# Designs tried in a protein design chat: VH-VL binders against RecQ-mediated genome instability protein 1 (rmi1). Part 41

Target 1, 235 residues: RecQ-mediated genome instability protein 1 (rmi1), of Schizosaccharomyces pombe (q10160)
Amino acid sequence: MNQTTTLSTELTELGVRVQNRWLQSLLDYLAKKHSTGANTTPQLVMQYLVASDIRESTTSEGAAPYIVSEQHNVRIENTMLLQIVRVREIGISIVNQLEYLNDLEELKKLKGQKVIRLVHDESGDEEQNDDDGLTEAQDAVQKGSELKKMCRLILEDSNGQRFWGLERKPIKGIQLSTKLGTKLLVKNVLVRRGVLMLDPNNTTILGGSIEEWDKDYFPKRLIEELKGELSKTKA
Short names: E, the ipSAE of ESMFold2; O, the ipSAE of ESMFold2 at other seeds; V2, 0.75 times the mean of E and O plus 0.25 times the DockQ between their complexes.

## First folded at step 17 (VH-VL; framework fv_polzastobart)

Design k60 (from k47 with light chain A50D; at its last look DockQ between E and O 0.70; V2 from the best seeds 0.76)
Fold by ESMFold2 at other seeds, look of step 17:
Structure k60 (fold): chain C 235 residues (1-235), chain A 123 residues (1-123), chain B 107 residues (1-107)
Amino acid sequence: as target 1 above (235 residues)
Amino acid sequence: QITLKESGPTLVKPTQTLTLTCTFSGFSLSTYGVGVSWIRQPPGKALEWLASIYWDDDKYNNPSLKSRLTVTKDTSKNQVVLTMTNMDPVDTATYYCAREYYGSKGWYAFDIWGQGTLVTVSS
Amino acid sequence: DIQMTQSPSSLSTSVGDRVTITCRASQDIRNYLAWYQQKPGKAPKLLIYDASRLQSGVASRFSGSGSGTDFTFTISSLQPEDVATYFCQQYDSYPYTFGQGTKLEIK
């Protein structure tokens, strides 16, 4: 059994089915290097996989089994590997989201450093009923937390099919700052009116990004996209 | 936007040591699959790869330059430094730094280059 | 070291013509060959990697083929902005090596 077959088997046990040509090119790259050579592990391959475009790196066995937009009240029991194309917060007004993002940009300018994605769990913020004059955006920035209530996602499978995913319950790691191209494993998910109903029980975040999609996106291009969406709702 | 920029002296005397710094932005040397390389091009001649350094601290030098080359990195500053000893007029060239990346669609070779810096070696 | 030999060293063609440049490696480099475009005073720009894969943002009139030792670069319909020097490069083995270049002119 050769190295690619062994690794493919191990990766399949992790829920990922890789294309042989992609895996071979990765192994050729790693074999040139002193630090990896013949000792490549599935964990190392996963590091490259989560940075990949799954249309290139994975096979259709991990894709949606049918056209998702045409399905209603169906459960996809198979495990799918998906990548995030877009994230939108739909439980908080666009105006408040823009305030949050603009405040983050001002903070970034004051520090002169790259934007640091805020990942602290501040679930108690939504439980506060103390009206101290702060908006949800100002409160999140002041507490160093993500602005988060409920996200809708555009997801893509290895065949390039795109479909909606809706958080039924908050999934930690899914927020406006989530990198584009982030990989998800989704299993046993209910499809309602063509939308995947996501929750922490059916969704595992593998991480990663697609550099070409994510470069310079958060927060500047997101702000531009949200302003465009706000203008359309006022038309 | 992903960029690399070379900096250092543009005039060097024979036998002196050249030190060039590549400062890059928009990516990190902590990213799996990323490397930064130095490549030079004498006026009107072919490109010559000099050295590479990678995210995992692996480094490689062109053996044709013997032990004249040292490449180091400072990941926190997004910098790679080339040191080249015993400069000779034949080493007059434009020096580039470039990114090698195993990225979203595979092994890209040198996908992004700096603008280059001309280094002249003369008495 | 792997020697990369390009042919021709220069060529002159008309806008709209098909351009073909070849590159030969002195030993098997599998598919790990890249093609670059370099305009005067500028850095090389990656066009093709993995012998035949088009870099993102590069026009579809550029293509590459071949494997092993013999490789071909093609511009299907030459445009005025394609006037440049083109280089092949192997990245199969250290030291990475480049072809001597092909200077493409319009006339």
Scores: ipSAE 0.768, ipTM 0.897, lowest interface PAE 0.9, mean pLDDT 88
Fold by ESMFold2, look of step 17:
Structure k60 (fold): chain C 235 residues (1-235), chain A 123 residues (1-123), chain B 107 residues (1-107)
Amino acid sequence: as target 1 above (235 residues)
Amino acid sequence: QITLKESGPTLVKPTQTLTLTCTFSGFSLSTYGVGVSWIRQPPGKALEWLASIYWDDDKYNNPSLKSRLTVTKDTSKNQVVLTMTNMDPVDTATYYCAREYYGSKGWYAFDIWGQGTLVTVSS
Amino acid sequence: DIQMTQSPSSLSTSVGDRVTITCRASQDIRNYLAWYQQKPGKAPKLLIYDASRLQSGVASRFSGSGSGTDFTFTISSLQPEDVATYFCQQYDSYPYTFGQGTKLEIK
């Protein structure tokens, strides 16, 4: 009956099976700063956990119970904690996805250029802006809000097993821009042809990311990856 | 890409106050577990930790210098500022800022460093 | 303050040799010990944290071991690009403290 046991029990009630060594390391870090004793809450631990690599921070009790790719028409009733390795849109052609992503990148450059010009003319009275560039940027944003049909995820459990998850129904927060390493709780999920059949009823997004995976990824590295996948498919 | 860069004067006179700015990109001081520290290295000598400031505005100074050191942050500008009063020739060193992070694989030490700036305190 | 004592202060060996550097803390620092590589005119680079954990992107020939007060850093097969000064650092307690360094050279 100590702080780590109490916290581990509380986290398990939230669906997270934390490794004791990881939790102790976090508590050592926090104790060095300014807090001791019972000040650390499960909610605070979750803030660090969602930024962690669950292969380090969680136990295999939250992992898939078998090799997922070898299964068909089975249901995993227990709650799994998973992290997103990749997101792919599979209901829209790669060419159209690349067009959308390039338009987003162009919009970012347009907004930056407008800010720079406006700052240079700081002393002037209200001037009439050139609305043509702004309306095109707004249209690209509108196109962005429409670019989603069905995502397929590469998921990873605490044992490092990677498998596909298919978004059977739209899950709010799952899109091409979803951060890599985002944590999911998945419960009572049907496995078909080695793929987890995800929907809003069986999937809870905890959030977070893995910095090493997500840094400088969206949209630039995603564009590069999609171009590579397009070339491989044509070859 | 995650970077830090030190900026400020490279030459100061004894008794003057040194102000160094660490500008970083690719991470935020609002992120849980993030801290930025100042470390110096006199020519040919060991590294010496000076001060740390964290996401929760918690601050620590090396006790041997604590009355001379002030560390502040501006999270919106991704900047940390070190102010060191009453400079002396023994304070001649390369000054680094570095990130401390409790990140994806646990408690890193200083995982990313700036390039450093040499500050000379002449007679 | 926790004193960090490195041995040796300098070392000259041949390419392909195994290199061992030790670091002793004046009190128990648990596992909170890091190893850095520093080349002339450059900032330190983190190699090992938590005494034995290899930082991402660091070559696998580097390793660390130990706990408490006695720590060891090893290069399994020295390469020409490993010429540098190596430092240990404790981050268990403030003030954080560094070893004096080990200058590694190739004969």
Scores: ipSAE 0.788, ipTM 0.903, lowest interface PAE 0.8, mean pLDDT 87
ESMFold2 (binder alone), look of step 17: mean pLDDT 92; pTM 0.948

Design k61 (from k55 with heavy chain W55Y; at its last look DockQ between E and O 0.80; V2 from the best seeds 0.80)
Fold by ESMFold2, look of step 19:
Structure k61 (fold): chain C 235 residues (1-235), chain A 123 residues (1-123), chain B 107 residues (1-107)
Amino acid sequence: as target 1 above (235 residues)
Amino acid sequence: QITLKESGPTLVKPTQTLTLTCTFSGFSLSTYGVGVSWIRQPPGKALEWLASIYYDDDKYNNPSLKSRLTVTKDTSKNQVVLTMTNMDPVDTATYYCAREYYGSKGWYAFDIWGQGTLVTVSS
Amino acid sequence: DIQMTQSPSSLSTSVGDRVTITCRASQGIRNYLAWYQQKPGKAPKLLIYAASRLQSGVASRFSGSGSGTDFTFTISSLQPEDVATYFCQQYDSYPYTFGQGTKLEIK
């Protein structure tokens, strides 16, 4: 019962089939970095694993059991560990999504500049202004909430197979701002027309990201991608 | 997009204390697996690792200079500061800060470097 | 301290040739060995980590192998832009240590 075997067993109980060579590399790094031999816990390993590319860090036993895109009306009973490659909102027009994202960028620019404004007394009926027929994008920005109705995901498993996932019911934590490479545990999921039908009962968000995928992505690169997708539908 | 930049004096007199600041962007020292290190290179010579500081406050100094080196961080400002006491002409070198990272594909070495700053020690 | 001994100190060869540089550690470092390229006046650039893993964005003509104490860096077909000094570095143990470098030139 060496340390890697014990940790692998504990991680498997959490739904994660860790690759032994990756786990050993992590243990080597942690042992060097700590002045004394601290016990490495499955929870600590998970902190590194959620930032990993699961093609490196996990085994095929947590991957999809077949070519998902070729399946219809089947259920994948086992637990899969997946990583999010892309998020798209499909219940709101691309134009409205672009408005929302551009408004977020404008707010970020204002916050990044130190602007001294004159203070003055104003009567403010902001609650009534909130009721003045604002667009979904304007409402979300004004309220500080996410613009969301229904997301479609590109998901990837340990074998590098990519497939679609569709929110059948909203999953908290899945939105346009969700980091690329976010890890999901998906269990007992229905596959329809090659798409995983996701909901809060079959999907657990573990978090994390893949730095190479997510750096400088939200919102600027997402805006560029959406503009490109819009131009294809117009053409 | 991920960058590190060294700043500080380029001329220092013998016995003075050198203070260098590494300012970085595009990553955070709050991230698991992230460390920032100082490495120097005398003109025409090999690289020498000086010190490392990590996301969890672990710090390591090269034993050959341990009493002369202090490394600190300010995570909110994305800065790491090296202080090196009792400078001598032999310490003339280009000083780099670099990121060490246990990232998406495992344990990288120094995957991103600053441009470096030449520090000359002379009377 | 782990001494890293790099060979050769310099070499001159032709475009298209295969280049081989070796690096020996004074004690075992498992596979925690990196290779860097450094052009004059520039910071080092990571090419290879963990002895044999190619860094993202690095050309496939670069490769590395070895474990323990003996390591090899190879450029399969030398290109004009590969003129540089190449360094190995161990990151198995503190203090991290670097090889003396190999200056690569084109005949």
Scores: ipSAE 0.795, ipTM 0.913, lowest interface PAE 0.8, mean pLDDT 88
Fold by ESMFold2 at other seeds, look of step 19:
Structure k61 (fold): chain C 235 residues (1-235), chain A 123 residues (1-123), chain B 107 residues (1-107)
Amino acid sequence: as target 1 above (235 residues)
Amino acid sequence: QITLKESGPTLVKPTQTLTLTCTFSGFSLSTYGVGVSWIRQPPGKALEWLASIYYDDDKYNNPSLKSRLTVTKDTSKNQVVLTMTNMDPVDTATYYCAREYYGSKGWYAFDIWGQGTLVTVSS
Amino acid sequence: DIQMTQSPSSLSTSVGDRVTITCRASQGIRNYLAWYQQKPGKAPKLLIYAASRLQSGVASRFSGSGSGTDFTFTISSLQPEDVATYFCQQYDSYPYTFGQGTKLEIK
């Protein structure tokens, strides 16, 4: 049929249901550029979609089918497109998380704006040192790995409904450094006590971010938010 | 924090070539949907778009200035450079660089501007 | 080139008043029309894009409407800090073009 209908169909096969108004505005933008013109592919549209606010770019057909916070022991079989509003590590103390983030910031300052590499990943060592006094934060920095045990997410659908997601098993790519606005496809997910029970089998990371949410967030504003959360707990 | 800043000479003589550099931070010209443009404003007059360069190397110049304009980018330095030949006193203006972005809420116009630099063309 | 005509060229009104500025394009530009505020000695600030979309961090008293060739910018209740020059810009097609501006003053 027309380009908009063809692209929408192809995108639906990828698990995303775009608003026609949003897709048309993207096509209008691309049409004025020489490098793309009339040869827009669904892969190119996905590059813009993962950077979008899905409240603007996608339809409610990819949203949660009900108020998630009111549900217990139900399974959402359909694929949902969600965006990450916040990431929190809940299996490691806030104090150790703050130590980790501060240590990363010190490393960045010492190297200036140069590339920071994950040196320990090259060696691939699994060393036990019998609690030689290193904290979990110090171990993660030394190994060049993310500080991670179990994340809880604030997720948002195309209707602006926000709800919790909890990792039942670690999902690679979900950690404190995950960009705000990262897009997820979540399929066949169990809801318990109003929380989506996430794992690698039901969650696909599409990537992306929302610039307005993510700019200057990691690690500086995350540190500030964690300090505020720490003040709510008894010291 | 997203910023752009113009730099270059503030006084040039007629017939000389003007070279201005826009240095920006907080975004990359390798990002889909990003463009940087040059816009000028003669004293007491309307804004005039001069040129745009985008993430995919597309470049556009205002036809009224024909081949006087060249715009280039250095993505690794976060810089865009405007070269304008055969300067004339009528080209005296404040020169701005600004970002255009197809971003989270759609096709923005010029959403972030530099502070501008006044360029005076005088003999 | 698409000519952008603003009306009025200048306007004096009182704090609390409703302000309306119009912009007319010489040909259709769909909804790709932006409104900017410019204070003396400063760069323009984007207020409205896509004819009616409020830019992040912009006060809700500012609004825009229209499509095609006729567009309207409104300040629902004028504040002292709104004294500035306002102008429209089409970004539908190259060359991008700007209106000549409307200077807003307080009586």
Scores: ipSAE 0.809, ipTM 0.916, lowest interface PAE 0.8, mean pLDDT 89
ESMFold2, look of step 17: ipSAE 0.789; ipTM 0.911
ESMFold2 (binder alone), look of step 17: mean pLDDT 93; pTM 0.949
ESMFold2 at other seeds, look of step 17: ipSAE 0.807; ipTM 0.916
ESMFold2 (binder alone), look of step 19: mean pLDDT 93; pTM 0.950

Design k62 (from k47 with heavy chain K105R; at its last look DockQ between E and O 0.94; V2 from the best seeds 0.82)
Fold by ESMFold2 at other seeds, look of step 17:
Structure k62 (fold): chain C 235 residues (1-235), chain A 123 residues (1-123), chain B 107 residues (1-107)
Amino acid sequence: as target 1 above (235 residues)
Amino acid sequence: QITLKESGPTLVKPTQTLTLTCTFSGFSLSTYGVGVSWIRQPPGKALEWLASIYWDDDKYNNPSLKSRLTVTKDTSKNQVVLTMTNMDPVDTATYYCAREYYGSRGWYAFDIWGQGTLVTVSS
Amino acid sequence: DIQMTQSPSSLSTSVGDRVTITCRASQDIRNYLAWYQQKPGKAPKLLIYAASRLQSGVASRFSGSGSGTDFTFTISSLQPEDVATYFCQQYDSYPYTFGQGTKLEIK
């Protein structure tokens, strides 16, 4: 039957190239249910797709066209579907980031369990010393705002190639609390020294996560990872 | 950490109604592809699926027991409740709740189980 | 209802040996078959889904194969911690049904 072909075409119009086997498996699951059987829409499929591992759910037509780390001053015109493996703040010292995260965890214990919302990151002088960065961390906690200047991402395509992405301009929704496995559409992006140069004009956040990566990650495992990175920098 | 835990009485008399609560954490029943199911295992015997309830409010009962079973959910409390009427000694079993999930790598069947609770039906 | 017939009902073998357990469905279930491990007094643990796909965090010595009606579960090299009951489950159609299990012991 033509349902798989119709849905694949519609999803491609949204920037997503699905694997037929993955789509069929989803349709088999949905067909057993009373409420969503034969009336599967591309919008419903997208809800499952953003929660998927794109190595499983999407084809290589949405992947990077070459080995990104070997490229300099090239532009990838095509739309890529990528998933976030890691987020790191690189415009603020690790020590100040750890202070921020520990303070958020302490505040969360006092007021009960809550999700930290991220709005209005400040753009600050990245040349400031540790004492000045500490003030920014304390201000962010007091205001209930994000501690953010510039994020670097580890991104992964459908072929499992991992590469760096750097925020050239702040992208709303990219911060330390961004869920692992979040899906991005990246189009017309410049590659410099093997790094994707991301900004709000070339990056669309689709959302989602990969449960296996994201469970119990923010902030506890992030704190542990940052402590380990700080130790390696001093070693 | 994703967990499910069964709670309720461990001893009931024949003809009584059993009410079991599954309380879970680390996931939401409002998430696409998530369902919670009840499965029982009589001592030394095979597992038997009883009922399932899903994120989109669909629910299914084992046809052999469907007039006795009611399953409901409270998404805000992360709870699913099984009610089973007219209990009989043959219903003595360990009762599990488990998650069914269409997740990141496909349709997992029952990927996370509670520890189970033994319910004994006797005079 | 789809009946799941599992064989053998019990096995006793040595550490390092290859273990094979079979499961037959009374009708075509495509590849919607799962394998579980259950240790005494514990809840089942999912090992394999979709007949052949290894669940995250499960050791690579476990594998599954088959489609349609005939399915096989294999432990490539038995370890002491693998002592348990293993059972299959179809999830192609309601009601979901389980095999009776295979009790695996070390000689």
Scores: ipSAE 0.773, ipTM 0.900, lowest interface PAE 0.9, mean pLDDT 88
Fold by ESMFold2, look of step 17:
Structure k62 (fold): chain C 235 residues (1-235), chain A 123 residues (1-123), chain B 107 residues (1-107)
Amino acid sequence: as target 1 above (235 residues)
Amino acid sequence: QITLKESGPTLVKPTQTLTLTCTFSGFSLSTYGVGVSWIRQPPGKALEWLASIYWDDDKYNNPSLKSRLTVTKDTSKNQVVLTMTNMDPVDTATYYCAREYYGSRGWYAFDIWGQGTLVTVSS
Amino acid sequence: DIQMTQSPSSLSTSVGDRVTITCRASQDIRNYLAWYQQKPGKAPKLLIYAASRLQSGVASRFSGSGSGTDFTFTISSLQPEDVATYFCQQYDSYPYTFGQGTKLEIK
């Protein structure tokens, strides 16, 4: 048993099945460095894996076992490793989402020039009452909360198959600001009408991102995408 | 959108010390697998790797220049600094900083380069 | 130090032609070889890493192959914008070393 085999076994126990060529490439890189040499741990490998494109780094054993979009009322019992391609809030109107994102951008500008807290205005305290006429967007910004009700995800497996996932119950860490390429372990999930039914009991967030997907995405490119989707709805 | 930019003096006298700063944006040296390197190119000649510094503070210098080179980083400022002592006219070159990255699709070598800065060494 | 030797030193050819450039390492570098394009007055641009992997955003007419000591870079159908110097680089071991380059021109 060599280092690659031992690490692969340990990673499988963490829920991840790595491609041998990817792991060897990582070990070759780490072996050159003074700080990591022969002391590579599964935890260190996971740090690189969550930043990877799982189409390159993981095997099809963690992929969907069939074409998900063609299935109804089946349960995928095994653990899948998936990466988030897109996040969409579907329980709140696109207009309110755009308002929220624009308000966040305005607060970002104020922090960049002055360190001022605009959430608490002395002349009209609007954050003390949930039913004081604030929109969902205004309330989220005022409280410093994420704007969230129910997200739908575009998910991708190690074979490059993309499919929908729907939150049946809120999953902490899934929101509009979730990084693209975030890794999920999904186990024992029901597929209905070609959509994975996600909840906190069947979904574990590993974290990470894919740099090429996530750079400059939130919030500016998300705003552009939502504007485009709003135009299609009105057409 | 990920960028690196070299800055520092463009004219240096022989025996002086050159200090160059690489300022980058769109990535952090605290990210696993990230390194920043200095590479130079004399006019019309091949590229020569000088030094690298990584996210875990590992540092490597070209052995042919090791006693002359110091590389440091300031992660909070997104900067890497090269100091090169005892400059000579043969050191006249365009100096680049570049990112080395073990990224989403593997080990990329130098995936992003700065525009370069010409440093002339003359008396 | 690992010496990287490119061939040819320069090349003049026509739009649409297939271009082949070779790179030989003085020692086994496994597959840790990169190919760069450098246009006059510009910084190098990574085209290929790990001998054969195409970098994101690079046109599919560029390709690479080889392992060990002998490597090949190919442009399947030369375009006018491909006028540049191309060079290889090993990143298997320190010090990282570069080939001397191949100047590519269009007749």
Scores: ipSAE 0.796, ipTM 0.911, lowest interface PAE 0.8, mean pLDDT 89
ESMFold2 (binder alone), look of step 17: mean pLDDT 93; pTM 0.950

